# VH-VL binders against Vacuolar protein sorting-associated protein 28 homolog 1 (VPS28-1): the designs that were tried, part 15

Target 1, 209 residues: Vacuolar protein sorting-associated protein 28 homolog 1 (VPS28-1), of Arabidopsis thaliana (Mouse-ear cress) (o65421)
Amino acid sequence: MEVKLWNDKREREMYENFAELYAIIKATEKLEKAYIRDLISPSEYETECQKLIVHFKTLSASLKDMVPNIERFAETYKMDCSAAVYRLVTSGVPATVEHRAAASASTSSSASVVAECVQNFITSMDSLKLNMVAVDQVYPLLSDLSASLNKLSILPPDFEGKIKMKEWLLRLSKMGASDELTEQQARQLHFDLESSYNSFMAALPNAGN
Below, E stands for the ipSAE of ESMFold2; O stands for the ipSAE of OpenDDE; V2 stands for 0.75 times the mean of E and O plus 0.25 times the DockQ between their complexes.

## First folded at step 7 (VH-VL; framework fv_ontamalimab)

Design e6 (from s44 with heavy chain E55Y N57E; at its last look DockQ between E and O 0.02; V2 from the best seeds 0.00; counts 0 for: pae E 10.4 > 2, placed apart)
Fold by ESMFold2, look of step 7:
Structure e6 (fold): chain C 209 residues (1-209), chain A 122 residues (1-122), chain B 112 residues (1-112)
Amino acid sequence: as target 1 above (209 residues)
Amino acid sequence: QVQLVQSGAEVKKPGASVKVSCKASGYKFTSYGINWVRQAPGQGLEWMGWISAYYGETNYAQKVQGRVTMTADTSTSTAYMDLRSLRSDDTAVYYCARDRGWLQFYYGMDVWGQGTTVTVSS
Amino acid sequence: DIVMTQTPLSLSVTPGQPASISCKSSQSLLHEDGKTYLYWYLQKPGQPPQLLIYEVSNRFSGVPDRFSGSGSGTDFTLKISRVEAEDVGIYYCMQSIQLPLTFGQGTKVEIK
């Protein structure tokens, strides 16, 4: 295209997104170090870490074509953020969530799957609260959630969370990538996610208090 | 300008394989699906399969199941169709076509490639 | 599989005259979402197919308004109000309500 404004706008958006990605990784590294050093409470840590993970997942998904490998991005900019890279890319959940999931599960493999499910529920619900309602923002989140629920054998095949998420994925698959959920759809999805999350937590062996 | 540009014509012997490429430009590659449709000489259109450029998920027509692999390379915005164990009735023009359904192809094929002629003869 | 049946299979038209093509599906193409997944394509000689009409009656971008689609359920019609030389080729209907995607057998339209 010969239109300079489009080229300048695309370049500006790219640099703004790279700067945001850099900021998220850097903030996560500082947060992880503060948590290890007991400079913040576990509840404060978890709250802030979840916010960073949600923003990271959404931003990295939107940048998949430009930044396919986050580890290489961090190396390119010499970020020295190994704790952040582990947290955001490898683990995908706050350290406090990992510990609770391990305590609730009988094996380390199942603990990892439980932690993945918890994070996917939280990420999906929080993304809706942040008004991330485009189909290509929502579908990946629900797909990850559905896949993690299917890995967890303690959940029956007719677990309502599996059924509801499969139904939502089918609905979204018929929409265009750039379509947005209506207000009614977003409200219903949020309710379905909350209901499914509560049922999921109740279905865990020792998920009481 | 949305375009799908396919690789050139191929002549193959029975039992060989062919890999047809489909380079997309002018749109966000991962926001659309890619269908593959073939047309034997003098015949109608036959759907072969579909791929999600975002996830790499595929669906294949029963007739070619087990012989076809469809892939998408998001770094080059290129879809591929690899058809193995070729036989003479695979002689056709092979088209790639963009579908509005980025996860499903329920919305129709709006942009088609120019076609790739594959001839299978001894 | 949903069978798509077109009639006629061949049509010779005097330039400037109307043409009408029928497409029948073996099952309803009306989805629970209220949309009907029926499409019309034109394949001009030596060219790939091109989309004319999506979802029964919606003209694709750049398609002249002499093309119109109608129908519901299992019965669909493509009309060309005034056939021009550039309209010659083979017309296909297609359904996308379920896999596999299936096309009609085609209607060849030519000028007499």
Scores: ipSAE 0.005, ipTM 0.501, lowest interface PAE 10.4, mean pLDDT 85
Fold by OpenDDE, look of step 7:
Structure e6 (fold): chain C 209 residues (1-209), chain A 122 residues (1-122), chain B 112 residues (1-112)
Amino acid sequence: as target 1 above (209 residues)
Amino acid sequence: QVQLVQSGAEVKKPGASVKVSCKASGYKFTSYGINWVRQAPGQGLEWMGWISAYYGETNYAQKVQGRVTMTADTSTSTAYMDLRSLRSDDTAVYYCARDRGWLQFYYGMDVWGQGTTVTVSS
Amino acid sequence: DIVMTQTPLSLSVTPGQPASISCKSSQSLLHEDGKTYLYWYLQKPGQPPQLLIYEVSNRFSGVPDRFSGSGSGTDFTLKISRVEAEDVGIYYCMQSIQLPLTFGQGTKVEIK
């Protein structure tokens, strides 16, 4: 993608973001292709894929108004990255995670919700690891996670993860958008996410597979 | 096993203070709140207050406001309730109870201590 | 303060028979988040209270299915389909929609 240089700072930033989005999609495509051709280990793939997904979600969220449809974006720029689009937009989780989720799910609908939960957990945790601790960064991620957890009927209303996410969202809602979690807060949130994730995984029908 | 273990029975004179401890175990202390509820002999349950173990934020019942201080020691996973200026009508069993909310107190009390009997008598 | 009123205050039940306890709040317990913050506790003789029902109708972990909660707004009911000896104690409803948290007077359930 060729980006024109503009004198307007805002325009420049916009196109830089577009370029970054383009790069993420292309990188994901290459990664997906490498994985299916066994050129990369599942573990390495998952790690890299997760990073890309986190970056994608962050960037796409910020570009939501300008790029409301990623598929259209890919089409517009003739990217021919169907695997990446599926991974980033449709699946939202690494292929390895998707397969694990599918194996543990009793129904396709349940599987998709489980995958969504996994995606949101991973995204949230990884974002924190990347020191994305601003409220406007963290809140949407936790909101999505909370929503996805609520979609999963096998989780009781008092599922600890649901309560924890709700509490954090409430805390965050009392903060300014530009405010940032302290290191201690970020660590606590990460802990809560991790513990919730573990509990979530344990609650799945085929837990342990 | 998740449990709350409270300190032993106390006998106090009017005007004295009592400090009841509540040691938490089996869970992440800072991920929950602690409520204090008391029960006078033969009476119902009375909420005294709430504390966030993580933030240390407290909310007290108006009835005990000014006389009660709730604290949480995260290093020992122990909550404390200090009640001052004791009077005869403070005679009760005092319970600590875990709240599933550590920011708010909406989620009920799912784990209770065994209770601490506090007797105020001349 | 939200006043919680239980009825009856005492109930004697033959084993195997059903029991019903009413709890009324002076204000709606429905929160803007869509949850209704009404809880039921059972205090067995010589024991601390234990959570029985949360948010009107959800049985807490380990609670037998003979217990059920229902209601909305300001009117709530705890039902025991078949009372057993182990169900003896004092039942309390509690609201947590606003401070202070308040309990009902308690309903003493005894076996005939």
Scores: ipSAE 0.109, ipTM 0.639, lowest interface PAE 2.8, mean pLDDT 90
ESMFold2 (binder alone), look of step 7: mean pLDDT 92; pTM 0.949

## First folded at step 9 (VH-VL; framework fv_ontamalimab)

Design p1 (from e6 with heavy chain Q104E, light chain E32S K35E; at its last look DockQ between E and O 0.26; V2 from the best seeds 0.00; counts 0 for: pae E 13.5 > 2)
Fold by OpenDDE, look of step 9:
Structure p1 (fold): chain C 209 residues (1-209), chain A 122 residues (1-122), chain B 112 residues (1-112)
Amino acid sequence: as target 1 above (209 residues)
Amino acid sequence: QVQLVQSGAEVKKPGASVKVSCKASGYKFTSYGINWVRQAPGQGLEWMGWISAYYGETNYAQKVQGRVTMTADTSTSTAYMDLRSLRSDDTAVYYCARDRGWLEFYYGMDVWGQGTTVTVSS
Amino acid sequence: DIVMTQTPLSLSVTPGQPASISCKSSQSLLHSDGETYLYWYLQKPGQPPQLLIYEVSNRFSGVPDRFSGSGSGTDFTLKISRVEAEDVGIYYCMQSIQLPLTFGQGTKVEIK
């Protein structure tokens, strides 16, 4: 940053604060780049990044009236520190923390999808038990089940349950909406659902493993 | 008796729109889909699109994509085909036809309307 | 798009004699569900098309037994064992295995 002459203490303080902000952004940029290039360990990165973030938050808060927009500040001084701006302003947490959070979210999402699959299996089987055997009743349920199964990456594309559901959907599509499954068809569908459910449950990772 | 009855002949100018109706009777309207097929004078059959009477989902042929809208009124068991920005090459007999496919798949057209002649001329 | 090719494009037949129409598809019409989605239609003069055969070999309701369909994969045939005057018209094959649905060019059948 270019050092300017100041006339009073207030101006001096302002420029010093700007210089400090500039330095934090630049340091963060270098740190982000180093981490991306595996030049530092995740633990080292996290520690240093957290320090910079805290420092940035403190300083930026004090400069809120003079520097209300950090992005504009970076642009004004042509810093070309997009990674730092993202980390400090948008993310607010180290990349390692962000990744862990994303991973946790992914796990939660997976669990949610599993729950959805289970619910769809149960709903489909129960509907048959309740003699809801019209095509326009059964098809949506199987469709939802098929869709939920497809959301699970842990299930291979050739998972038997997926295949069976697709086959049934195709069969149902050849029938009229108001047509009803025969007793035999309903029984077969129930059997296929049950077997698919069992296979599905068996394919899930055991809790704690 | 299962039948599809279409609206009458239309004469339109280029750039105009035409809406053809197809009244279904003798069967449960929502249990089937409706295809639209046109036939230019002296030409073969051309599939235009399909609508699920139950779900309202549609699929259009690329040739008419952006210019065609198919709808189904379950309360009146009537399907509609709206074709916009008419051109001379849109001159044809337009047919609605029942399809056993009411979902994603198409399983043939087993009942046809009588056809609607649409003439586009300046 | 799947291209449907019919041969011949026109056929003149003496009443009582057999007729045969070929339909070839550019891709297999066999679906994973085991069905082959090939249809035959007849359009009599001044009338809309009417379904004759569905899924290669199944006669639609009311269709006389003199009509028969056969074939597999990409090659299909419609046969009329004994052509009658009422069989005059244009015959179309159609595929519905994928969109867009496509028809053959049509085969005009006339009586000699």
Scores: ipSAE 0.182, ipTM 0.635, lowest interface PAE 1.9, mean pLDDT 91
Fold by ESMFold2, look of step 9:
Structure p1 (fold): chain C 209 residues (1-209), chain A 122 residues (1-122), chain B 112 residues (1-112)
Amino acid sequence: as target 1 above (209 residues)
Amino acid sequence: QVQLVQSGAEVKKPGASVKVSCKASGYKFTSYGINWVRQAPGQGLEWMGWISAYYGETNYAQKVQGRVTMTADTSTSTAYMDLRSLRSDDTAVYYCARDRGWLEFYYGMDVWGQGTTVTVSS
Amino acid sequence: DIVMTQTPLSLSVTPGQPASISCKSSQSLLHSDGETYLYWYLQKPGQPPQLLIYEVSNRFSGVPDRFSGSGSGTDFTLKISRVEAEDVGIYYCMQSIQLPLTFGQGTKVEIK
């Protein structure tokens, strides 16, 4: 009389996935702290951090319906892993990569992050006007834009621009890098960029940080 | 003309290493990933791994994990597969193949190299 | 690992007649993005494999329209409406929905 076999297996798989998510977040927090304390080299840190980010991305795809908010998951389990949550959810790249990208400009204040966002929006829209529609031309622009939007904490997680850019980045990753956006796709991307830019400007407070 | 040209045939002893090169031409190398697939004599196709030419990230088949290193040199548009601790069952034709995807995702192999025969014998 | 099972393993076909090859996967090849990641390759004698069909039913550039792919979920079919001498070789299905990428055993097509 075994009427619970499927429910038991699905429940066990769910808890196994939650345990693995917990482990990834904890391991990332320890790795971030080790890096800050100079207990590992920047190159060793970058390699291990990238492995954790890749594993996290794979797991989060399988859990997106069950764990809609990783920050809430961490709070629920009292993980105290704010560095890991930033790294895995907000940044998406190792700190060494993030630092190299930031070293080209002074980007240490909220005002400079806002300026970075504006520049990335304008660069992306202008590039489309210049008919730069190959995937390997567009993807880096949207990646930079998405990263800058994620640095700006005053934007909600469901900000239109964050959602739309994530969806475009996924779409582009399914195409060949030398493929071109169709005319319809390029027009839609241009609309999404303009809409997101207008919403971004409307969301900015008048007071500087 | 899009093409992948591989290095020549190799004969190796068990325990040795082999490094196969795959030179890309006729397209932007960083715009695609590279898969490595092998075919033992009289057998089907077996995937060995993949590398992003853009990021240098790799994924390896479990059977060869720990024995293989895949690299890409964007300055020469060349991918490499280094297989170490060779066994007799590594005897196969090794192919590189361009993946239409170049990021975390895989979209199929549209262009294949001519193959490199690796023979591992005592 | 996703197991890909082809039937038949061998075909002898009279020129001008149709041929059909089945491929079954041990798991659905439908991705959450709404696309199905199944591919067909032909390996002609003495050559590397070449792409015929991508994502179930799309003919790769230069592939004759006598080749067609169909199917969904776990069951897929490659059809050749009129087999010609140049179609001889081994046909493989492949999935790319998850790692490791896996191939079917191959179906050898010959002219009789």
Scores: ipSAE 0.000, ipTM 0.458, lowest interface PAE 13.5, mean pLDDT 82
ESMFold2 (binder alone), look of step 9: mean pLDDT 92; pTM 0.949

Design p2 (from p1 with heavy chain K28Y; at its last look DockQ between E and O 0.27; V2 from the best seeds 0.00; counts 0 for: pae E 13.5 > 2)
Fold by ESMFold2, look of step 9:
Structure p2 (fold): chain C 209 residues (1-209), chain A 122 residues (1-122), chain B 112 residues (1-112)
Amino acid sequence: as target 1 above (209 residues)
Amino acid sequence: QVQLVQSGAEVKKPGASVKVSCKASGYYFTSYGINWVRQAPGQGLEWMGWISAYYGETNYAQKVQGRVTMTADTSTSTAYMDLRSLRSDDTAVYYCARDRGWLEFYYGMDVWGQGTTVTVSS
Amino acid sequence: DIVMTQTPLSLSVTPGQPASISCKSSQSLLHSDGETYLYWYLQKPGQPPQLLIYEVSNRFSGVPDRFSGSGSGTDFTLKISRVEAEDVGIYYCMQSIQLPLTFGQGTKVEIK
C-alpha cells in the first residue's frame, strides 16, 4: 500500500485551490512592494492589482467554508504578506483607486477616517501600557495607524505623526520579529504617540466632525 | 511655540575650544534630531553633523571629524556642540537646527536657532 | 558627497516680477520610499535660514503661495511668481538623501 498525497478528486481540488490562494497573496505582496518602490507605474500597478483582486474574490468565495479568515491562512502558512492581506481583504481596491475614492468622498466619509485614526492611536498607546513591546506586536499597530493617517487628506504631508510612525516602522523592520523594544524605546514610542495624538486633535476642524 | 535658543557669541584663540548650547522648547526634544550648520563670513552653509537626541547617536562631517563632539541632555532639552583645536577658518556663525527625523531619516531642518558667532583670532 | 549646483548665483529682480532658481544635484535625490529629499531655504539679511519648500514642491507652513518648487531626479527649480521686498536674501537648495547633508552655493536675490 502506497501513501498518496491526496486520496480523491475533492481533496486534490482543495489543495490546488489553497496553492492558488497562496500564489495570489504572494503576487499581490510583490506588486504592492513594487508600487511603493516606484518600480511600476501607477497605471500598470492599478491594472495588475485589479486583476489580482478579482481573482482573489472569486477564489475566496469558493473557499469560504475552508478558509473563512484569510489572515489566519497567511499565519498558518507563515506568509508575512501584510500589505497583500490589507489590499485583498480590508481595502478591496488598488491603492491608486483607494486614494481617489477617499478624495472624492471626503465630505461625508472624513468623520469615519478620523474615528479610525483615533481608534488606532488609542489602541497603540494602550497596548504599550500593557507592555506589548515585541516587534511583531508593535509593528501592526503602527502600520495601521500610519495607513489611517495617510487616508486623511486634511493632514499636511509633514504632519508629525506621519513622520514619526514612518521612522518607527523602519526601525522595527530592521529588527527580528521576537525582538523587544527596550524600556526607553517603549517610553519614547508612547510619548511620540501621545504627541502625535495631541497634534492630530489640534489639526481637526472645530466643527466637531 | 517651537524654539531653539543658542548660547552667546564667543571669541577664542587658535587651539582653544568652544562649546555652543542649543536649548529646545515647545516640543518633545527626544522626538527629533538636531543638526549643526555653520556659515563662515560671506559664505554659504556647511553641515557639521547631526545627533539623535533619543539615542545620542551622532554623524559628523568629515572636515570636523575628530575635533567635534555633539551631545544631548534630555533632562534639560539641550543639545551641545563642542569644537576643539580651533583654527582661524573655524570663524563662523554656528546654527543648531531641528531635523524632522530622529533615526537616520533626514527630513529637512524646520526650526533654526538664532545662531552663535564664534570668532577665532590670535 | 552629493554636489548641489545652483544657477544663477545672483539675481536682481524688479519688484513684482518673477524669479526662477535652478538647482542640480550630482546624484538622484529620489529615495526608495518614493520621496525626493530636496529642500529650499531662504536666509533673509541678518537672520538664520528658514524652510520654504520641503520634498521638492511642498510649501512649509506660513510660506506664501507665490513660492513654488518643481523638479525630479537631479533637476529642481524654485519659482517666485512675484518678487516682493521681503523676499530679498540668499536662497539655498539642500539634499538630505545621504550624508553629509549638502547645500547649493546660494542664490542672492536682490530688488533692483
Scores: ipSAE 0.000, ipTM 0.489, lowest interface PAE 13.5, mean pLDDT 83
Fold by OpenDDE, look of step 9:
Structure p2 (fold): chain C 209 residues (1-209), chain A 122 residues (1-122), chain B 112 residues (1-112)
Amino acid sequence: as target 1 above (209 residues)
Amino acid sequence: QVQLVQSGAEVKKPGASVKVSCKASGYYFTSYGINWVRQAPGQGLEWMGWISAYYGETNYAQKVQGRVTMTADTSTSTAYMDLRSLRSDDTAVYYCARDRGWLEFYYGMDVWGQGTTVTVSS
Amino acid sequence: DIVMTQTPLSLSVTPGQPASISCKSSQSLLHSDGETYLYWYLQKPGQPPQLLIYEVSNRFSGVPDRFSGSGSGTDFTLKISRVEAEDVGIYYCMQSIQLPLTFGQGTKVEIK
């Protein structure tokens, strides 16, 4: 990571913020590991994890110009905190919440989940049509769509739509929040959404056969 | 049916160049990447590089860096691998393989071409 | 580069018996996205490789359920519950967490 030259006061503030970010990531990693090893109750984990997530979101937002990529930050400082990065950047919710959502949906091919998927597809496509191409606009929509698709157990893990959405999310995560997709990127994303939607709809009639 | 069809066998002299084609069909060409993997006789698999069909972004293995050029023609859904300054140790079967990733990450090679044998001999 | 090490390099199995292949990576294949980028391929004699398992434990479409993958971090295993004649070939593990993509040496599976 390139360190910008600031005045003494600004530079100090920057390093303090970096230290705080570092601490949050490390704490989250430790918490994730503790939870996996059943060293902490789900309730306690959820509470602490939520606090860290909120803190991270606040801090990362303030550092968006200096630290646009959290993964790069973690790599730069050799943090080796993949679980934390996933939790904070990709998931955005405690594992308990994620698992509850998955558990409730993993066994369900309910009409409600299908409707949710459809809605998220349409919303994502419409947003692009409205030229909402900023990362902070697109990322949440794709994230919701990805989550919805993952709720449907009738879709295989290698469903094209799942893979494409995941890949886009990862790509977007490497960009700044205020960055915008190029016309070409937006066009490709729309195409991927449309094709994924068609595949999704085609898969539904075959469900249960 | 999703398939990759490669060009025919090649016999080249040392120092020459070879261009292998990989024609894709049955899927949206621009929504995937193409990997090139080679296999010397009796040897294992060696990754050569990757290209995003849509963006044209490429990543090459260091071993072939400077000698290889991968391209993708979206109008014909065909990927090409050009390998220059051929050496005897370039003798191998060359495979193109579809990658489910086409942006930054790689999600495995789920469809393979039949392979193209390239023989480099004096 | 990430080094992928398979063991054994050759395996002779009686039809109907189970087989197990180990793959070890020189570094963790767990990505920050929560996925582990380990793949298994089978190359049957005279054929190109074909995908068997993606991301450690997911069977690719059309792959029989006698194939299973497991593992985490740096240690992975491919298992065949009951080997059939059509399973003969060379099995490769591959990592895609970072470039260059790297394969294991391959494990040749033969029928006794």
Scores: ipSAE 0.056, ipTM 0.614, lowest interface PAE 2.2, mean pLDDT 89
ESMFold2 (binder alone), look of step 9: mean pLDDT 93; pTM 0.953

